# Ledger of designs, part 26: VHH binders against q9vpf9

Target 1, 373 residues: q9vpf9
Amino acid sequence: MSMSIDSNKLLLRKGDMKLDNYPTCAVEALTRLETLIASRNKQNMVMQIISEFIFLERTPKDGDVRKSQALPISQMNLFQEFQLIIALIEYFSRPGRDATRNAIFLSLFGSHLTPQRSKLLSRLISTAVSGSVAPLLSSAGTWMQQVGCKTPLSLEVAQNIVSDFISYSRKTPEQLKQLPMVGPHFAANFMVAVADLYLNEQRSPTLNPPPDALLDTITEWMMENPTLCQASQQPLVLPAGAIAMPFTTPLAGLLRWVVLAPLVSNRSAYSNLHLSLLRALQQLVSSGESTALPSQDLMQIVKSLQSYCARLAESKTDPQADAAYQKCMERFAQAVQIALSSNCITNQIQLLCLLESLPPHKLMKIVIEAHKK
Short names: E, the ipSAE of ESMFold2; O, the ipSAE of OpenDDE; V2, 0.75 times the mean of E and O plus 0.25 times the DockQ between their complexes.

## First folded at step 8 (VHH; framework vhh_nb_b201)

Design t2 (at its last look DockQ between E and O 0.58; V2 from the best seeds 0.00; counts 0 for: pae E 3.6 > 2)
Fold by OpenDDE, look of step 8:
Structure t2 (fold): chain B 373 residues (1-373), chain A 122 residues (1-122)
Amino acid sequence: as target 1 above (373 residues)
Amino acid sequence: QVQLQESGGGLVQAGGSLRLSCAASGFTFSSYAMGWYRQAPGKEREFVATINSGGSTYYADSVKGRFTISRDNAKNTVYLQMNSLKPEDTAVYYCAASPDLEWLLYGEFDYWGQGTQVTVSS
């Protein structure tokens, strides 16, 4: 009966791993990480194992990888990258603890990545979407929340998905359509990221609309699943002691889309999306959740409208006669009405003041007056 | 050697504002999570705010909506904008740093500054 304890001690020595058999060594490394990741004092070893045996990076033999200023360079070729992606998909598809899986995913793909690891991450997630790999997508959703859905890494992942499934496809693949069902948390966080990429003057001086197929896909998601925006509200499964970063709702970014859309597009899909957003907002009101729409995001919409009105003034066009502005304000007023009624907006007074700075709109005026007490 | 130097503390009236700064050196700032803690007299050190290397932020409930943490990687500096200050915010404020991955996994900081005194008068 004494034989079982000794087998666990042997698995912890870095010295027994051979680099000559890839991707087998990577899989073995992942398995070893399951034990090591639970201990903070072994973090340096974890990072070394990941760099050396998973990503085939050259690490200084005697140095603290955590303090290294130079980004390690991977020696992986394209075939090895492919092998790693397959190995990771297989690994994450194995039965195991969600906390451990998420910890490993975070360890592989933290918030600070080399360009090569970032590309690999994007490919991995795209492959997971294509294969409907639910466990991996769950970890990816958790990762996006922990690192931030609007960070460059998250946006890169989102852009890559758009590229792979929207830009290169005549029709939206079924695998993307079913993403909310397969990985609702990831789908929600993906929506946050893609919403940030388009119709956003903070990113581009011009209001760039999303691709038509993307708009249609997001609209369909929202119509079919009004609670999808709440999928990120689930508690994260993280290692003991970890701090869960707050969730971000896609509602604010999507609201920006539908409100500003009349300035650049007359597609009916925006009207459908708007309706779905209003429904989602109404549902949030009923749940008592107060953090659905950050005031900062709404203020961004106001600023865009202010800029548009300034351009109208330059052209001696009356905003009251501008059909696009009127439609923007109508959509905006409807959403603000619901949000204010549910007390879901932070710093309401500041928002109301800023809204008053816009050329008057009949419905918006009613909304402002009703809440300006 | 890792160094964290806080500044910007002082005396302020209730309802007032302060901006704390923490200058960091001795490590790759852009790959670290940064945070602020505070310790009031006779109380335990408590978490105030954190910002990871990607710019994602987290706040204690007691300071949500009033405090804003930000970072400037070009200056190796993390900031804490404190608005609507209350007497209860009186404390020594400490800057903290950790490799981003360690923060993500364990929620702990490895390095600490000497602290800066913030006093809010009634």
Scores: ipSAE 0.622, ipTM 0.846, lowest interface PAE 0.9, mean pLDDT 91
Fold by ESMFold2, look of step 8:
Structure t2 (fold): chain B 373 residues (1-373), chain A 122 residues (1-122)
Amino acid sequence: as target 1 above (373 residues)
Amino acid sequence: QVQLQESGGGLVQAGGSLRLSCAASGFTFSSYAMGWYRQAPGKEREFVATINSGGSTYYADSVKGRFTISRDNAKNTVYLQMNSLKPEDTAVYYCAASPDLEWLLYGEFDYWGQGTQVTVSS
C-alpha cells in the first residue's frame, strides 16, 4: 500500500513531459505538493518539485560557483513569470482549506529565496492587491507573520507596494485604500513592515519620514478600521504541528512615527494618526504576554529622543524650550499612560527608569510618578 | 552527516556575560534555521532563541532583552550572546538546526548538538 517517494516524482515528470506546456506543469505540481506536504517525510522532494516545475530552475554546476554555494538559476523568461503569477492567483482563489493554501504559500516563499523568486513574490502580492484577491492576501499575511514582518524579504514586499501604489501612482488606488477590508491580516503586517522602514534609526542614520500619501493612507486605515492593529492576533491557520510565530503589532512602530515625527515634520496627519493609536491602545484586549507595546520597542523611542537631546546639547539648546521635543514627549506620555492603564507594556520598570533619564516634561513626569512604587 | 559543536560555556557570576558558539557542518548553513535550547537538571529542554535563514529572531520571554542570537554564514556558526546572567540561566545549552521550511511547516528542529554547560553562581 505504501508508495515509493521516487515513483511519485517520476510520475509527475512523466505527466509534465506529455503536456509540455507552461504553466500547466506548475499547476499540476501545486496539486501534488498538497499531498506531499501533508506527509512530513517529503520536504527534500517538495523543494525539488518547486524548483524544477514551478520556478523552472536548474542547479548550478561545478565551475558556476566562484566563492560560495550559488542559488538555483532561474530559466524563466518574463512571459513565463507573468503566466506563473496568473496561475498562482487562480490557484489561491480556488475553494479550499486555509491551512492548505498557507502551507503552499510558505513552501513557495518561506525559505531562502533567489533574487528572482523574491521579485516574483513582490509582483504576485502587488497583483493580488490590485485584484483584491482575498484568499491570496490572507496567505501572504500568514506568510509575513511566520517569516517575520521586519526581515529583508518582508521589507522588500512592503517597499514594492509603496513603490507600486504610492511612489509611482498619480493617486492612491482604491484597491490599496480598501486593503484592510480585503486582507486585514496582511494590511496589519504590511503596517509593521512599513513602520520599520521610516522614522527608524535602526534602519537609517537619519529620521526619514514616510511619503505623505503613505502616511495619509495609513491614517485613514486606522481611523476607518478601529480593530486593524489587532487583526493578526486572530489564530493562524497552519499545517498540523507548525508553531504560530508571535503576532507583531503595528502599534509600536506607528507610535514611533507619531512620537518622533515632530523632529522632522509638522504634518497634521500625525495628530490624527496619534489619536487613532491612542484609541487602539484603549480598546486592546491583553492576555498573557503583551504583543502591543513591548518595552524594548518603547526603549528604542527613548534612544532616538536621547540622541536628539544630545544634539541639542551640542548646539547649547535647552530641550525644555524646544517645541519639537516637547511635542514628542506629549505624544509619548499620552501613549505610555494609556498603555500602562491597559496593561499593554511588559518589563515596565526598565522603561520608566529610561524615561526619567530624558529631559523633564510635565505630563511624562506625572505619568512616571503615578506608576512608580 | 550533520554535526553541531557548541562551545563557550563555563562558570560566571550573576550579572556576567558569556558568548556561546555553535559550529555547524554537513548541510547548507545559509538555508537552515538555527536555535538554542537549554535544559536544567530535572527539567524538560526549553526553548531559548531561534534565528531563521533570513535573520529573523525569536526569543523566549525569560531571555528577551538579555540574550542575542546571531549567525555568521561565512563561518557556518551561530552565536548566543548572554548578558545579565542569572542563577536560573544555569543549564546545558544545546544548539539546534533544521531546514527553514521544515521549521516553518512543522515547528521542530531535526538536529541537535552535544550541549555546553553554563553555570551562573550567586
Scores: ipSAE 0.317, ipTM 0.679, lowest interface PAE 3.6, mean pLDDT 84
ESMFold2 (binder alone), look of step 8: mean pLDDT 88; pTM 0.894

Design t3 (at its last look DockQ between E and O 0.44; V2 from the best seeds 0.00; counts 0 for: pae E 9.9 > 2)
Fold by OpenDDE, look of step 8:
Structure t3 (fold): chain B 373 residues (1-373), chain A 122 residues (1-122)
Amino acid sequence: as target 1 above (373 residues)
Amino acid sequence: QVQLQESGGGLVQAGGSLRLSCAASGFTFSSYAMGWYRQAPGKEREFVATITSGGSTWYADSVKGRFTISRDNAKNTVYLQMNSLKPEDTAVYYCAASPDLEWLLYGEFDYWGQGTQVTVSS
């Protein structure tokens, strides 16, 4: 009795889905995507299903589809958005294949989002953090890596978390403190994003420090789990044939924080964070991982210090007498020493040359001389 | 029909600069990831740079800090600014395109241009 293979073909027709029952239609759509996402040739269909049945986006009928670069407009109301968030949390909490889940997440939120989808993504992730939804956070971590941790979308997600858990709370919620345990990959990538937001002259002409509560949270994370920065190095679980984008470690960005911090703050948390970073660097050396600190990121730190020294010169202040500069250089030299010894820095010669351009610091000089040979 | 047309290649001295352009047609450019690959004589085609529909960029380590990929959606064009060129950068440079989701999932390009020759003399 040859049970006919024909029954599985029926479930894939777009025509059987009804829009009249939200969020049921969204959940059904997600279920259908599980089958479709495995096929490279069905990506257009996947996108259409997502647009129509999950996000309730309508393509303007009248306009020459060819000319209207207009982003689809979602017809979702606030209540429907909330329903979708709950539905997604429930969906991602179901038992399933990680590769499929990650693929679906990527399909939902891609690298180019409407403002509405972006906002929804941020809310979804914040809700997941609040609820300690590990599978969803895992997918979010994967998403951040695939789209890039320093991209506008990733930064928006990070900023939203900071806003929700740091800015509006007197005390850091327990759920955020537990994030490294619940979603280590996401936590690591989140750290990359937040590190990029603060004490970064590429983003702002002024060195803006992170909020105190955020600094304390990150410091605590690093102190409790020195290997957290390595969580970004975990292999991504993606569909067959998929290519994982390169990982980014939070080390360089956090190093920028601690090195430049003396210019704007004397908080002891930076010293603790610095110590934790040195430990993390030492651990990386032992693991043989060579790509922990991109030279470009370190060069950015040097440029900031150069800029600061230029300002000192304008004020006729000797950098040797400037306590802040000396402290910056001390922290920087310690980190560079460890990194160079472990061969974790790309383009070492260029970095050394650039470091030599700075006003001399005793420890940095020793480090440079030791490695210029 | 999808078309990718490269331009801007040529002969340049070491340390010089070139700007490659790729004009795209036959698809919704704003929804596609664009990329550049290169192939030197006797070598395999290698990744140079990619830009997603969302503007995210990736670079090969060999060109990082020297090359910049950008896009103009209004002109359906992707660019590769190449600075500090080296003899090792000598290759045929190919423009590539893929739907953004396909790029994100599979990191592969579906469409390719004919290529433009870049020669860097010592």
Scores: ipSAE 0.341, ipTM 0.707, lowest interface PAE 1.8, mean pLDDT 89
Fold by ESMFold2, look of step 8:
Structure t3 (fold): chain B 373 residues (1-373), chain A 122 residues (1-122)
Amino acid sequence: as target 1 above (373 residues)
Amino acid sequence: QVQLQESGGGLVQAGGSLRLSCAASGFTFSSYAMGWYRQAPGKEREFVATITSGGSTWYADSVKGRFTISRDNAKNTVYLQMNSLKPEDTAVYYCAASPDLEWLLYGEFDYWGQGTQVTVSS
């Protein structure tokens, strides 16, 4: 700090009174926040500084923040939004402590954002992917784990990356291909999020497959980066006294893709992805087995297969004669057998009971019988 | 003025189930992390479970697989489903709340309910 705390407060307030002092006031606010975040007693001041000087927000007309439950209103113009994105990329690119960067990122982009902040977050992350800005992507990975990879905000970020890097190209840009090397924790959490967006009946009444280019990219990531699914298992770097949220592996969601894929696709990439997932399951060494492949995630796959079989019954089709169903069950049985052999499944009795409710499959019957007690 | 009111406590036999509820008011429920703590007689208050505004959950090792925390933002209510109860689960259970950022950074809760007694008989 080149100025006193009181001088910094006065400078920040004077800066917001002049339109041409942006983004300077935001940059100075970021520096000020590093000191304030170390003190837990200053959280209200931290949020006020972020709102007023970084995002240029005000409270709704009829009250202050304490009395109002309405979200703050952004007063940023489009040029200021661009200036902020550049300033944040520069800020996060500076040498510094990971714990500080992560605390700043979480303070800026917690788990509940105004639509304006959510839009800025998505643009910031996409820009960081394009620029291979490893420190920012590391903070984004920590952020995604702390707020939850499957929350609406995380899914919005994942959707925007798919739009920015997949929807407009026949070939995946090199920066996205390199993401597992540049930001492995973020890449793993991104995979959790995108796995939740597709082939998932909790998100859509139909089984919507991922875009072909996204599937190919994820498959190549898994084939070329064998430890990627374990990247989130490293302890988070957070301020002293902080409690890290548990990591989430992408294995369960990607397993859902490969098991359900025969219902909607014949692409060979799913076979390659399936083999990569089986290898990852066989090689898994877990400090906490309850998070690797929870039975609840596997039960969701069963529910989707039950729904498909119900539709087959309406058309008077026997599931045992349905080639797609049989291929789904073969992949599912292979994964379940390996996961049980590796002790990756918790609550297995409940899962085995639910698997018995599905129309029979030869390999799955063998797996169930081998593990009954 | 934050208010947290627990309900659903009582006496249950070992191996049984019980569901606690906590009604919340005086803050924007959808932006707060919610949690449960418990305190047995003569012991310090012990963390049980947390759910963030985004739905992510965290559990103490002693209750993983047996307890489930959930929330209903339309009713401003958080729940704790307790299955396979053991005598050592006997305690006063407290609902807790804090802004998500406070929980994400520090694992702390600002606001507490009055508590509800759960007694598990042998």
Scores: ipSAE 0.005, ipTM 0.445, lowest interface PAE 9.9, mean pLDDT 82
ESMFold2 (binder alone), look of step 8: mean pLDDT 88; pTM 0.889

Design t4 (at its last look DockQ between E and O 0.43; V2 from the best seeds 0.00; counts 0 for: pae E 4.7 > 2)
Fold by ESMFold2, look of step 8:
Structure t4 (fold): chain B 373 residues (1-373), chain A 122 residues (1-122)
Amino acid sequence: as target 1 above (373 residues)
Amino acid sequence: QVQLQESGGGLVQAGGSLRLSCAASGFTFSDYAMGWYRQAPGKEREFVATITSGGSTYYADSVKGRFTISRDNAKNTVYLQMNSLKPEDTAVYYCAASPDLEWLLYGEFDYWGQGTQVTVSS
């Protein structure tokens, strides 16, 4: 019996003809995934289709790896990577349901990716920022919230944006300056991620300030868009039955920047950012916004100040006479006072006890006593 | 072939602490979301905490600030540190697992452990 038409089509897909059908096969796969994601019983097929037809990956077949522990091998060349990025930009730009786009994005770029998929994700998002592609940035924002803004993958994306638009650019591009208007949810989550990268001793033994242009950009974003930090302003659209991960406000991480900055920098931009953060906190209180400010981020600030004070003690310097420490504590006390009055801080009692362990500061002592019962 | 084995339960006085562990086998642990659920006598099983393969955590409102979920991918183990325990925390605690994508899309877990009893006395 001669080969059937269906057998010939299968043989064409097994041979070199996959390259001739790329990126068309990836676009066809995306369309099929929309239907398959609605079917819970087909999740293994979803993963196979993504791996084989979108990312052009092959399972190692050497027989020297265990079934579930083998990492896929990418067969994609640089031209196909570019073709995929363009195809994804076009796909996410088409009219359609946000929940569907978000489900596809989450399926392509879950919370843990191969190095090749991570690279493609970063390039895709940077391209979307450059092109002001609002629907894709909306899906990226949803993705970042669902996988977590401070996870390695999210931090990699944030680092790539800083590299592409701040470190290797002569001037901050207009497209980055407009990001809060084009993709507000992504901008908010990007701020959470990038805030974690700088002035954070959990990520680096040295308090490294953000690049000046990044600081200036974030400061302008906050001055012009204080509602970016509000959970109610960042709606989350997910497939039916999905559980929403909680919104993480950028306020806590950015507060760490402004509070710790006097230890490493004299830039006046931090004073402007601090004022913008205080105004954003006041807006939470006055608007009745129910946005949780994680005390864990605030406690990281305390630990960094404790470390600095330990170094002052080694040099026999009184923290109350140290101008940098006093400025840190002034900013911290102002922010904590407003945040406590809003009742938006989780673990308030634990935070207050930890704050009391720091060398005394006039305003902070008043704030602690006013809220400790 | 998937196996989830909880440990670390027991009797503790109100205000005390316990650390639950769940050893996992039969799947690629680093690709899975892990979670903890609990079931009090006569009640439905309720969500406690989730940690995704990427390390993001989510908590029920009733345990926020008191419980911490963590994972050690090298040991294929997920932990639940429970502080400031209250009598209403008394329940059988179950370890749960699902591929990360299924949890991200649907918020549900495919695999469950046998459970470990936590009892908080007044």
Scores: ipSAE 0.260, ipTM 0.689, lowest interface PAE 4.7, mean pLDDT 84
Fold by OpenDDE, look of step 8:
Structure t4 (fold): chain B 373 residues (1-373), chain A 122 residues (1-122)
Amino acid sequence: as target 1 above (373 residues)
Amino acid sequence: QVQLQESGGGLVQAGGSLRLSCAASGFTFSDYAMGWYRQAPGKEREFVATITSGGSTYYADSVKGRFTISRDNAKNTVYLQMNSLKPEDTAVYYCAASPDLEWLLYGEFDYWGQGTQVTVSS
């Protein structure tokens, strides 16, 4: 009695899913995605299932499909959104393959998100942080790397975390403090994103410092775990045949914070963070990892300092007499010294040339001379 | 049938600029990630830049700050503005396309153009 292998084919038909019971239909959809996500040829179906049964998006029936580049509109109410968040947390907490989970997460929250999906993503991740949901945070970390840690979506997620855990709290919640332990990869990528948000002249003409509580949190993370920055370098678990996008380390962004901080703040937390960064850099040297500090990021720091010196010149102030500039250069020189010694900087010659363009600083001069040969 | 047609290549002096265009047809352009690759003689094809359907951009370190990728969905065209060109940028430049999700998942492109030659003289 040859039990026909045909029974497994029946589970994949879109036609058997009912929309009348949310969030049950979403959970069922997620389960079905597990089998579909591994196939490159079924990505369209995956997207349709997600749109229809998870996010309850309706394509406007009426108009010329050709003309209305109108983003699908979700019919989800606030309660359904909440139900979905809970359902997703539960789903990602189930035992399963990390590759499948990560792929599903990427499928749910691709690079082209509706405003509603983006908001939901941010809420989901915040909830995961609050609940210390390690598997979901792992997937979120993977997602950030794949879409890019400095992309608008990643930055939105980071901003939302800052808003939820820093801006509205007098004290940093314990759940955020534990984030490096619960989700080190996510924490590292979060640091990349959050570092990009502050003390960055590419984003704002003014150097905006991070909130004090955020600075303290990041500083504490770095002090307690100097290898946290390396968590971004962990191999991604992706479906077979998938290629991991390049990782970004938080070192460059955080270095920008500590180097430029004297221009806007004298908080001791920056000194502590600087020390932690130097330690982290030293540890990277020992690991043989050569790509810890992109030269472009360091060049950005130089440009900011150049701009500052130009302003000093306008005010007829000698940079040699400016305590803030001197402190910036001191911190910068120390970091550059370690980085150059470990060969962790790309395009070193260009950086050195650019550094020479700055008003002279004793320590920086020594560093430049030592490595220009 | 999916078609990608590159244009805008040519000879330029070092320090000069070029703008490459890639006209796409045969698929829903707005749902695809678009990218540029290049291949120099005797070297492997290398990633240059990518733009997702959502407008997120990625660049190789070698071209970051000099090259800008953009897209016009109304024209089904992706562009590569190349500034401050160097002799090392000499290569055949290829346009590539992939569904956005596939790019995110696999980091691969499914469709390729025929390429356009860019030569930067010293």
Scores: ipSAE 0.591, ipTM 0.817, lowest interface PAE 0.7, mean pLDDT 90
ESMFold2 (binder alone), look of step 8: mean pLDDT 88; pTM 0.893

